VHH binders against Abasic site processing protein HMCES (HMCES). Designs and how they scored, part 24

Target 1, 269 residues: Abasic site processing protein HMCES (HMCES), of Homo sapiens (Human) (q96fz2)
Amino acid sequence: CGRTSCHLPRDVLTRACAYQDRRGQQRLPEWRDPDKYCPSYNKSPQSNSPVLLSRLHFEKDADSSERIIAPMRWGLVPSWFKESDPSKLQFNTTNCRSDTVMEKRSFKVPLGKGRRCVVLADGFYEWQRCQGTNQRQPYFIYFPQIKTEKSGSIGAADSPENWEKVWDNWRLLTMAGIFDCWEPPEGGDVLYSYTIITVDSCKGLSDIHHRMPAILDGEEAVSKWLDFGEVSTQEALKLIHPTENITFHAVSSVVNNSRNNTPECLAPV
Below, E stands for the ipSAE of ESMFold2; O stands for the ipSAE of OpenDDE; V2 stands for 0.75 times the mean of E and O plus 0.25 times the DockQ between their complexes.

## First folded at step 12 (VHH; framework vhh_ozoralizumab_d1)

Design w5 (from v5 with G99S; at its last look DockQ between E and O 0.56; V2 from the best seeds 0.00; counts 0 for: pae E 7.0 > 2)
Fold by ESMFold2, look of step 12:
Structure w5 (fold): chain B 269 residues (1-269), chain A 121 residues (1-121)
Amino acid sequence: as target 1 above (269 residues)
Amino acid sequence: EVQLVESGGGLVQPGGSLRLSCAASGFTFSRYWMYWVRQAPGKGLEWVSEISTSGGSTKYPDSVKGRFTISRDNAKNTLYLQMNSLRPEDTAVYYCARSWFDSSLGYEDYRGQGTLVTVSS
C-alpha cells in the first residue's frame, strides 16, 4: 500500500486504459499534464502517478462517464492545508482506511465533492515479515494476466522482444482512490493529490500483509467509482471490498531502496 | 457563497397541482446531487425526492411516489418539483437541498429558506 510499479510508456499506458462511455462508444482517456508522468518500476509516496477521473471535474456540463487521465501526487493534501510546503502535513495520507473514511475530514470532504479517482499501476509491492526475524520478503502483487504467446508470464521474458509482449497487453491494476485540490497559499498551480483506499487483505494475501488496496475489478466497478454524476457516494462505497482475483510472486530486495528503478524490482525470484 | 432560493408555493385545493422551483447560485450546480425535503407544522423533516447531477437517476419515498416529479435544468441552475394530486397531508414548508452525499446517508450540507405549500379548502 506504500509502493507501486507504473513503468509503461505513456502511449502503452493510454491504450491499456481504453474504455466505453455510457453510450457504448469506445474511447481513450484524455491526458492532462502528460509531461508530469514519470514512469518507474518503483514508485513511492510524494511521487506522481497517473489516475483516472471523470471529465465532469474539469468541464461544467461534461458527460460524467468520460474519463481524464492525469498524474497526481501520491499523498493527499487537503484543500484546507495552510502551510506552503505539502511535506509538512502532520499526518500520513498515503492510504485511507475504508472503515473510517467517513470519519476523517481529510477524506470525507473530497468524497462529498465527488473526488473519486482510479489509481493506475502495473501492480504493488508488499513486504512480508517472517516469523522470528527482522528479514522482510517483498512480493509484487497484480491482476492475473491472460496468457497469449506468453504475454502474461513475467519470468519467461528472456529477451527484449518477449518483455515487450508481456507488457503490451498487461492488465493494469485499478485501485480506488480519493483526490483533493490544494491551492498553495503563496500562489501557483493547483496541486492535485490522491490517497489509496485500503481494506482488510483477502485470504490469498493474508500471509503477506493484513491490508490491501481496494481494487476495482472490471469496467463496471471502474465506471461506477469514477462516475460521481450518476453514482452516489453510498453506492460507490459498496465497491470497496477485498478481492481474491489477485496473484503475486516474490521479488528480490532490490525494490527495498526506492531509488532502484529497474525491471529487477518486479522480477520473480 | 451558496444560495438556494425556493419559489412556487401557495394555497391549493386537494387534488390540485403546484410546481416548485429552486434557483441555485454560488456553486457549480451541475456537479451536485440535489434534493427536496419538507417539514409539516410541528413535525420533523421528511425526505421527498433526490436527483443525480444529470437528472438521469431520481428517487421518491412511497408517500409521494407517482404524484411528485423532481427535475433539473443545469443550464439555468434550477431545480424543480412538480406536485400533482395534492393532499392535505402534503401541507409543509418545502426546501431544496444540496448534499455531497446521497440521501441514503441522510447527510445534507445546505438547505434554502423554504416555500410554504398549503393544501386546504
Scores: ipSAE 0.013, ipTM 0.503, lowest interface PAE 7.0, mean pLDDT 87
Fold by OpenDDE, look of step 12:
Structure w5 (fold): chain B 269 residues (1-269), chain A 121 residues (1-121)
Amino acid sequence: as target 1 above (269 residues)
Amino acid sequence: EVQLVESGGGLVQPGGSLRLSCAASGFTFSRYWMYWVRQAPGKGLEWVSEISTSGGSTKYPDSVKGRFTISRDNAKNTLYLQMNSLRPEDTAVYYCARSWFDSSLGYEDYRGQGTLVTVSS
């Protein structure tokens, strides 16, 4: 996964992340560093995206089932990194393969510390290789959405009003991530960064791409992944597998340029 | 600096009891799963017990289940292992550990210097 969409306004995103804590109380996640949130239809590595994580990471003795939402840098910067510039990292940390997560120190160490997060997105993009051509067809991949009486296809939102309605009830894609905290050697703010765990693609997606993000489907899966206080690493890793509960449509080549940030990126062609 | 200091080991007769303690420092104790592991003479490390951050969840291997009880006091940054009905095969150095993974995964973060438990008639 090298490209995502996360364009919802902050308030809409927050509401979409409503949850019940372990006591059954309805809650909204609290924001950390909300000013770092930058909505975009075209998120690339090194950009900031919102993730969910347990409150226990920030507050001593907090209920670990409570959630915080925070923008983090895509591309994990390990805590042990000693260079002053995170861009000098010599290995790719955009993704973490599920089969080798325990073999790589950059992922194993933070995972062992319970640094699990849920990466939020409208969906993610993948490119299908066309046989015989150097052309790649991009696809937008997301959770199936509930058909509301008026919910035409994402493409049928002919009016701004209809568009807003579609996105007000949009089910966000929830991807399993690992995050780490990096303290710059020269001082400054702690950098929070994440990697997306990837798995072999499901059958439905296999013709498009051979790998997919580990998607946490449902509140239970999301809760267990986040709750590092009461769910062990071993138990959490059982949640990491392909899911068939996805849909996709072809999009235009507009998304190929990471600088393009318009609704056309995820519109069906 | 992360420190784990085990205590409470000693010589005990079969059927006897011991209570081990582990004093933790240098990290936020209440944010970590804690573990007891042991190493018998000539054997590898063996997982003995795990406990969640709040203490609400505990697990044991069959070898010690029903005999050992793990607990924690987050206010005191202390981990405990109550060992009852001790057997000669329980003879080992016992370690307190942070972030233990099954030996098959081969990962431990920190462990103490250990405390020796000898069960002998």
Scores: ipSAE 0.821, ipTM 0.912, lowest interface PAE 0.5, mean pLDDT 92
ESMFold2 (binder alone), look of step 12: mean pLDDT 83; pTM 0.847

Design w6 (from v5 with F101L; at its last look DockQ between E and O 0.63; V2 from the best seeds 0.00; counts 0 for: pae E 4.1 > 2)
Fold by ESMFold2, look of step 12:
Structure w6 (fold): chain B 269 residues (1-269), chain A 121 residues (1-121)
Amino acid sequence: as target 1 above (269 residues)
Amino acid sequence: EVQLVESGGGLVQPGGSLRLSCAASGFTFSRYWMYWVRQAPGKGLEWVSEISTSGGSTKYPDSVKGRFTISRDNAKNTLYLQMNSLRPEDTAVYYCARGWLDSSLGYEDYRGQGTLVTVSS
């Protein structure tokens, strides 16, 4: 996974992230650095995207079940990285394979510090390699959405006047991630960055691509992944598996160019 | 600078009790899972107990379950191990450890200098 859509206005995104804390209280996540949120239908590595993480990462003695939402850089920069420019990192950290996460220092170290996050998106894109050509067919992949009336559809969201209705109750894709905090050697703000954990694709996606993000399906999975204060690393890793609760549709090649940021990127073809 | 200082070890007869303490400094204690590990003479490290950041979740191997109790006081940055019904096989140096002990990559997090517990008649 190397491309996502996360286009909702900040207030709509925040409401979609409503949750219950450990005491059963309904809450919204509290933003950190909200001005760094850049909504787009077409997010790529090195861009900022919103993630959820435990409040305990920021506040001494905070309730670890409370959630912060913050934009982070896609492409984990390890805390031990010594160069001044993150693009000089010698290996790709856009994704982290679940079967080797405990063998790679770049991922094992932050995971051992409890630096688990939930990466938010409308959905993600994958490119299917077609037999007999070097061309690839892009697909938009997302949670099945609950239809509230017979006229509601993702196709109707292609028109300006109807997109508000479809997206007002959109179920955001929730992917398991690991983050780290890097202090630039010359000083400046701490860089928060994340990787998305990947697994073998489920049967429903295997014809599109052999890997998929580790999707956290439901509030229990999301809560356990985030709550590093009460859920050990070993227990959290049991949440990392493929899911069949996913749907997709083909999209036009407009999405191939990461500069294209229009609803056409995810529109069905 | 991260420091973990164990205390409370000593000589005790079989069936006796000891309470170990670990004073932590140089990091935000309440954000870390904490561990006790031990090393018996001539043996490797053995995990003895773990405790979640708030103290709400604890875990023990069968060798000490029901006899040892891990606890923490986040206001005092202190980890404890209450050891009851001690046996000669509990004789070891006991270490307080922060975070994860990782045998595949070595020990990446901090471990104290240890406190000796001797169980002998």
Scores: ipSAE 0.288, ipTM 0.697, lowest interface PAE 4.1, mean pLDDT 87
Fold by OpenDDE, look of step 12:
Structure w6 (fold): chain B 269 residues (1-269), chain A 121 residues (1-121)
Amino acid sequence: as target 1 above (269 residues)
Amino acid sequence: EVQLVESGGGLVQPGGSLRLSCAASGFTFSRYWMYWVRQAPGKGLEWVSEISTSGGSTKYPDSVKGRFTISRDNAKNTLYLQMNSLRPEDTAVYYCARGWLDSSLGYEDYRGQGTLVTVSS
């Protein structure tokens, strides 16, 4: 996964992240560093995206089932990194393979510290290789959305009003991530960054791409992944597997350019 | 500096009971899973108990299940191990450990100096 969409306004995003804590109370996640949230139809590595994480990471004695939403840098910068520039990291940390997560220090250590997060997106993009050509067809991949009588397929939004309704009730893609905290050697703000855990693609997606993000499907999966206080690493890792509960449609080549940030990026062609 | 200091060990007869304590300092105790491990003479380290950050989840190996109870007081930064129905095979140095359990059973990043428990008639 090298490209996502996360364009919802902050308030809409927050509402979409409503949850119940372990006591059954309905809650909204509190924001940390909301000003770092930059909505975009075309998010690339090194950009900031909102993630969910346990409140216990920030507050002593907090209920670990409570959630915080925070923009973090895509591309995990390990805490032990000693260079002053995160871009000097010599290995790719955009993704973490599920099968080797425990073999790589950069992922194992933060995971062991309970630094699990849920990366939020409208969906993610993948490119299908076209046979016989060097051309790649991009696809937008996301959770199936509830068909409201009025809300046709994303493609059926024939009016601005309908479009707004679609996104107001959009089910966000929830991807399993690992984050770390990096303190710059020269001082400054702590950098929070994340990697997306990847798995082999499900059957439905296999023709498009052989790998997919580990998607946490459902509130229980999301809760367990986030709750590092009460859910062990071993138990959490059981949640990491391919899911067939996805849908996708072909999109235009507009998304190929990471600078393009328009609705056309995820619009059906 | 991270410190874990165990106490409560001693000599006890078979069938007896002991309560171990571990005083934690130098870190946010309530954010860590805690463990008791033990090492018997001539043997390797053995995991004997696990507890979640709030204490809501505990786990034991079969060797001590039903006999040992792990608990914690986050306000006091203290970990406990209640040991009942002690057996000679429970003789070991008991350690308090901070860490996480992985698939390889790697479970600690810090461990105390330990307290000796001797079960003997």
Scores: ipSAE 0.712, ipTM 0.870, lowest interface PAE 0.7, mean pLDDT 92
ESMFold2 (binder alone), look of step 12: mean pLDDT 84; pTM 0.850

## First folded at step 13 (VHH)

Design x1 (from v5 with Y35S; framework vhh_ozoralizumab_d1; at its last look DockQ between E and O 0.09; V2 from the best seeds 0.00; counts 0 for: pae E 13.5 > 2, placed apart)
Fold by ESMFold2, look of step 13:
Structure x1 (fold): chain B 269 residues (1-269), chain A 121 residues (1-121)
Amino acid sequence: as target 1 above (269 residues)
Amino acid sequence: EVQLVESGGGLVQPGGSLRLSCAASGFTFSRYWMSWVRQAPGKGLEWVSEISTSGGSTKYPDSVKGRFTISRDNAKNTLYLQMNSLRPEDTAVYYCARGWFDSSLGYEDYRGQGTLVTVSS
C-alpha cells in the first residue's frame, strides 16, 4: 500500500471519527497540528495524513482510551536517524510487513514503546498487473458502505447535494500503523511519522495484489490497537490479519500521477 | 546547547537504594522521550529504562523490572531513576539520555556525563 485517498474536509473527517471511550461516553477526537492536514484524493508517501492515537501519548494520567487525531508524515523516520533530511533514509518505511515487524529495528522499537496508530483514509489504491502488457490497472479499495437513499455509490452522485450525502456517512478505512518521533539534528519541531502494517491479501483482493494493509475492522479492534496503556504489544499483534470485509472498483489511470487531486481519481470506470 | 546533568550516584551496600536525578536544559524537556542507560566496567552501554513525554508510559528490561522506577517532572525539567534492591551487578556509570538507546546503532543524540553507582559490601 503506497497510495490513499483522504479528501474529506477536516470537520467532516472529525465527525466520521466519533467514538466511545471505555466508559461508553460519546466523543470526538481532539486535533493536534490541524493546519498540517492537506486533504487530497491522491496521497503518496512523504505526505501528511491523519492518524488516530491515544491521548496518553501526549498527557500525563490521560485515559488511554481517549483519542487524538493528528497529521503525520507517511514513511516512518526512526528516532535514531542522524541525517538532517528524512528523504535521505536509505530504506523504505512506507509499509511494515506483519511477519517481520519484530525483526526490523525501525518498527520493533517504536512498537515496543506502544507507538501504535490508526491510519485514516477514504480507501487505498492498488495496481493490478495487466495480462500481456506492462500496463497496470488501478483499483480503489475501501470498506463496504451503507448506501444512501438516492445513490449508494461514489459514481452515482449526480449533484453537489448527493455527493455530500455519499461522504457525510462514509465509513473511513482504518489501517493499523506504527509511528515514531524524530528530532531533527539541526533543530525544529519533532517529526511524527508512520508506517502502515501490511499482511497477505485476502481472497477477494488476491487477483489485484498479493499484499494489503492490515485493516482494523470495527470499534473493538480500533480501540484495542490504540490503547497501549491497557493492551500489550502481544495482544495488539493478534489484531493484525487480512479481512474479507472490503470492496473495490476499477479507476482510470488519472490516479497514476500523484499530482492529480480530483474526484476522478477514485471514480469507477 | 542541550545539557543533561546526572547526580545522585555513590557507594551503596547490596540491597540498598539510590535515587538518581538528571537536570535537563537547552531544549523543551516535555516534548521528548527520555531514558536511562548504564555502562558497567568493561562493558557496552545497556538500556535501563525509558519514559514517554508525559510520563504515562514507562518500560524496563527484565534485569531491573520491579526494582527500578523511572519518573519525570516536566515542570522542573528533571528525570529520575529510583533504584531499589541494588545488586553488585548494577554497578555502572548511569547516563541520562534524550530518546532511546540501541547498542547496535548507539543511543539517541544526547546523553549526559554520567553518575557512578557502586554496589559493594
Scores: ipSAE 0.000, ipTM 0.215, lowest interface PAE 13.5, mean pLDDT 85
Fold by OpenDDE, look of step 13:
Structure x1 (fold): chain B 269 residues (1-269), chain A 121 residues (1-121)
Amino acid sequence: as target 1 above (269 residues)
Amino acid sequence: EVQLVESGGGLVQPGGSLRLSCAASGFTFSRYWMSWVRQAPGKGLEWVSEISTSGGSTKYPDSVKGRFTISRDNAKNTLYLQMNSLRPEDTAVYYCARGWFDSSLGYEDYRGQGTLVTVSS
């Protein structure tokens, strides 16, 4: 996974992240560093995206089932990294393979500390290799959305009003991530950064791409992944597997350019 | 600096009881799973117990299940191991460890100096 969409306004995003804590109380996640949230139809590595994480990471003795939402840098910077510039990291940390997560110190250590997060997105993009051509067809991949009687295909939202309705009720993609905290050697703000765990693609996606993000499907899966206080790493890792509960459509080549940030990026062609 | 200091070890007769304590400092204790591990003479490290951050979840290997109880006081930054019905085979240096232990996926990043428990008639 090298490209995502996360364009919802902050308030809409927050509402979409409504949850019940372990006591059954309905809650909204509290924002940390909301100013760092930059909505975009085209999120690339090194950009900031919102993630969910347990409140216990920030507040001593907090209920670990409570959630915080925070923009973090895509591309995990390990806490032990000693260079002053995160871009000098010599290995790719955009993704973490599920099968080797415990073999790599960069991921094992933060995971062992319970630094699990849920990466939020409208969906993610993948490119299908076209046989015989150097051309790749991009696809937008996301959770199936509940068809409201009036809402035809995402493409049928011909009116701005309809478009808004679609996104107001959009089910966000919830991807399993690991985050770390890096303190710059020269001082400054702590950098929070994340990697997306990847798995082999489900059968439905296999023709498009052989790998997919580990998608946490459902509130229970999301809750267990986030609740590092009460759910062990071993139990959490059981949640990491391919899911068939996805849909996708072909999109235009507009998304190929990471500078393009328009609804056209995820619009069906 | 992260510190884990074990105490409470000693000589005990078979069938006896002992309570170990581990004082933690240098980190937010309540954010970490904690474990006890032990090393018997000539043997490798053995996982003894683990506990969740709030203490709501505990795990034990079959070797100590029903005899040992792990607990924690987050207000005191202290981990405990109540050991009952001690056996000679429980003789080991017991270590407090930050993290969880699994034979295949284990993670610990800090371990104390240990406290010796000797079970002998």
Scores: ipSAE 0.782, ipTM 0.894, lowest interface PAE 0.6, mean pLDDT 92
ESMFold2 (binder alone), look of step 13: mean pLDDT 82; pTM 0.841

Design x2 (from v5, 15 letters changed; framework vhh_8cml_1; at its last look DockQ between E and O 0.91; V2 from the best seeds 0.00; counts 0 for: pae E 7.1 > 2)
Fold by ESMFold2, look of step 13:
Structure x2 (fold): chain B 269 residues (1-269), chain A 121 residues (1-121)
Amino acid sequence: as target 1 above (269 residues)
Amino acid sequence: EVQLVESGGGLVQPGGSLRLSCAASGFTFSRYWMGWFRQAPGQEREFVAEISTSGGSTKYSDSAKGRFTISRDNAKNTVYLQMNSLKPEDTGVYFCARGWFDSSLGYEDYWGQGTQVTVSS
């Protein structure tokens, strides 16, 4: 997983992240650095995307079930990194394999500090390799969405108008991530950065790609992954597995160019 | 500088009780799981108990369950181990530790200096 869409206006995105805390109280996550949110249909590694994390990371004695939403850099920069330029990191940290997460210091250390986050997206893109050719077919992959009765669950194919209505109540994809905090040696702001945990693909996606992000399906999974104060690393890692509750459609090659930021990137073809 | 200082050990008779304390400094205590381990001479360190950041979740080894109670006071930066019904096999140096503690994970962030517990035969 190396490309996502996260295009909703900030207020719509925030409302889509409504949750219940440990006491059952309905809440919205509190933003950190909201002006750094940069919505796009076509997000790449090294860009910023919003993630959820526990308030306890920022505030002494906070309820660890309360959530903060903040933009972070995609591509984890370990806290121990000593160069002044993150692009000099000699290993790819865009993704983290679930089967080796506890063997890699770059991921094991922040995970042991409870630095678990939920990476938010409309969905993600993957490119299917065709046998006997170098051609690749991009797909947009996302949670199944509930269509409204008006938007044509009966007798209609998806259309641009129907897609606009779907975004009013879009269920955001929620992927398991690990983050770290890096202090540049020359000074400046602390860099928050994340990696997305990956697993073997489910049966439904295996014809597209052999790996998928670890998806947290439902509020219980999201809450347990985020709540490092009450949920141990051992218990949290049980949440990391493939899911079949996923859908997809083919998209045009417009998404191939990461500079294209238009609705066509995710439109069905 | 991160420091963990254990205290409360000593010599006791079988069936006796001890309360161990671990004073923490140099870090934000309330953000870390804490644990207790023990080590007899010539043995590897073994898990005794652990406690979540708020104290809402605890775990014990089979030998400690029902006899020992781990607790913490985040206002005092202190983790405790109440040890009741002590047996000679509980003899060893007891360490508190910061971080996530699971022998299968191998993560060991910081250790205290230890406090000796001796249960006479």
Scores: ipSAE 0.057, ipTM 0.572, lowest interface PAE 7.1, mean pLDDT 86
Fold by OpenDDE, look of step 13:
Structure x2 (fold): chain B 269 residues (1-269), chain A 121 residues (1-121)
Amino acid sequence: as target 1 above (269 residues)
Amino acid sequence: EVQLVESGGGLVQPGGSLRLSCAASGFTFSRYWMGWFRQAPGQEREFVAEISTSGGSTKYSDSAKGRFTISRDNAKNTVYLQMNSLKPEDTGVYFCARGWFDSSLGYEDYWGQGTQVTVSS
């Protein structure tokens, strides 16, 4: 996974992240560093994206089932990294393979510290290799959305009003991530950064791409992944597997350029 | 600096009981799983018990099940191991650990210096 969409306004995004804590109380996640949230139809590595994480990471004695939402840098910077520039990291940390997560110190250590997060997105993009051509067809991949009687396909949003309605009720893609905290050697703010765990693609996606994000499907899966206080690493890792509960459509080549940030990126062609 | 200091070890007769304590410092105690390990002479260190951050979840080795109880007091930054019905085979150095144990994953974090437990008639 090298490209996502996360374009919802902050308030809409927050509402979409409504949850019940372990006591059954309806809650909204509290924002940390909301100013770092930059909505975009085209999110690339090194950009900031919102993730969910347990409140216990920030607050002593907090209920670990409570959630915080925070923009973090895509591309995990390990805490032990000693260079002043995160871009000097010599290995790719955009993704973490599920089968080797425990073999790599960069992921194993933060995971063992309970630094699990849920990466939020409208969906993610993948490119299908066309046989015999150097051309790649991009696809937007996301959770199936509940068809409200009036809500036509993403493509049927003929009016701005309809478009707003579609996104107001959009089910966000919830991807399993690992985050770490890095303190710059020269001082400054702690950098929070994340990697997306990847798995082999489900059968439905296999023709498009052989790998997919580990998608946490449902509130239980999301809750268990986040709740590092009460859910062990071993139990959490059981949640990491391919899911068939996805849909996708072909999009234009507009998304190929990471600088393009328009609705055309995820619009069906 | 992360510190774990074990106490409560000693000599006990078979069938006896001990309560081990581990005082933690240098980190936010309530954010970490805690565990106990032991090492008998000439053997590898083995998992005994672990406890979740709030104490709501516990895990025990097969040998510890039914006899040992792990608990924690987050206000005191302390994890405990109540050991009942002790056997000679329970003899060893007991170590407090921060983090989770998973035999398949092989994850370990910080350890204390250990406390000696000797079960002998």
Scores: ipSAE 0.512, ipTM 0.800, lowest interface PAE 1.0, mean pLDDT 90
ESMFold2 (binder alone), look of step 13: mean pLDDT 80; pTM 0.811

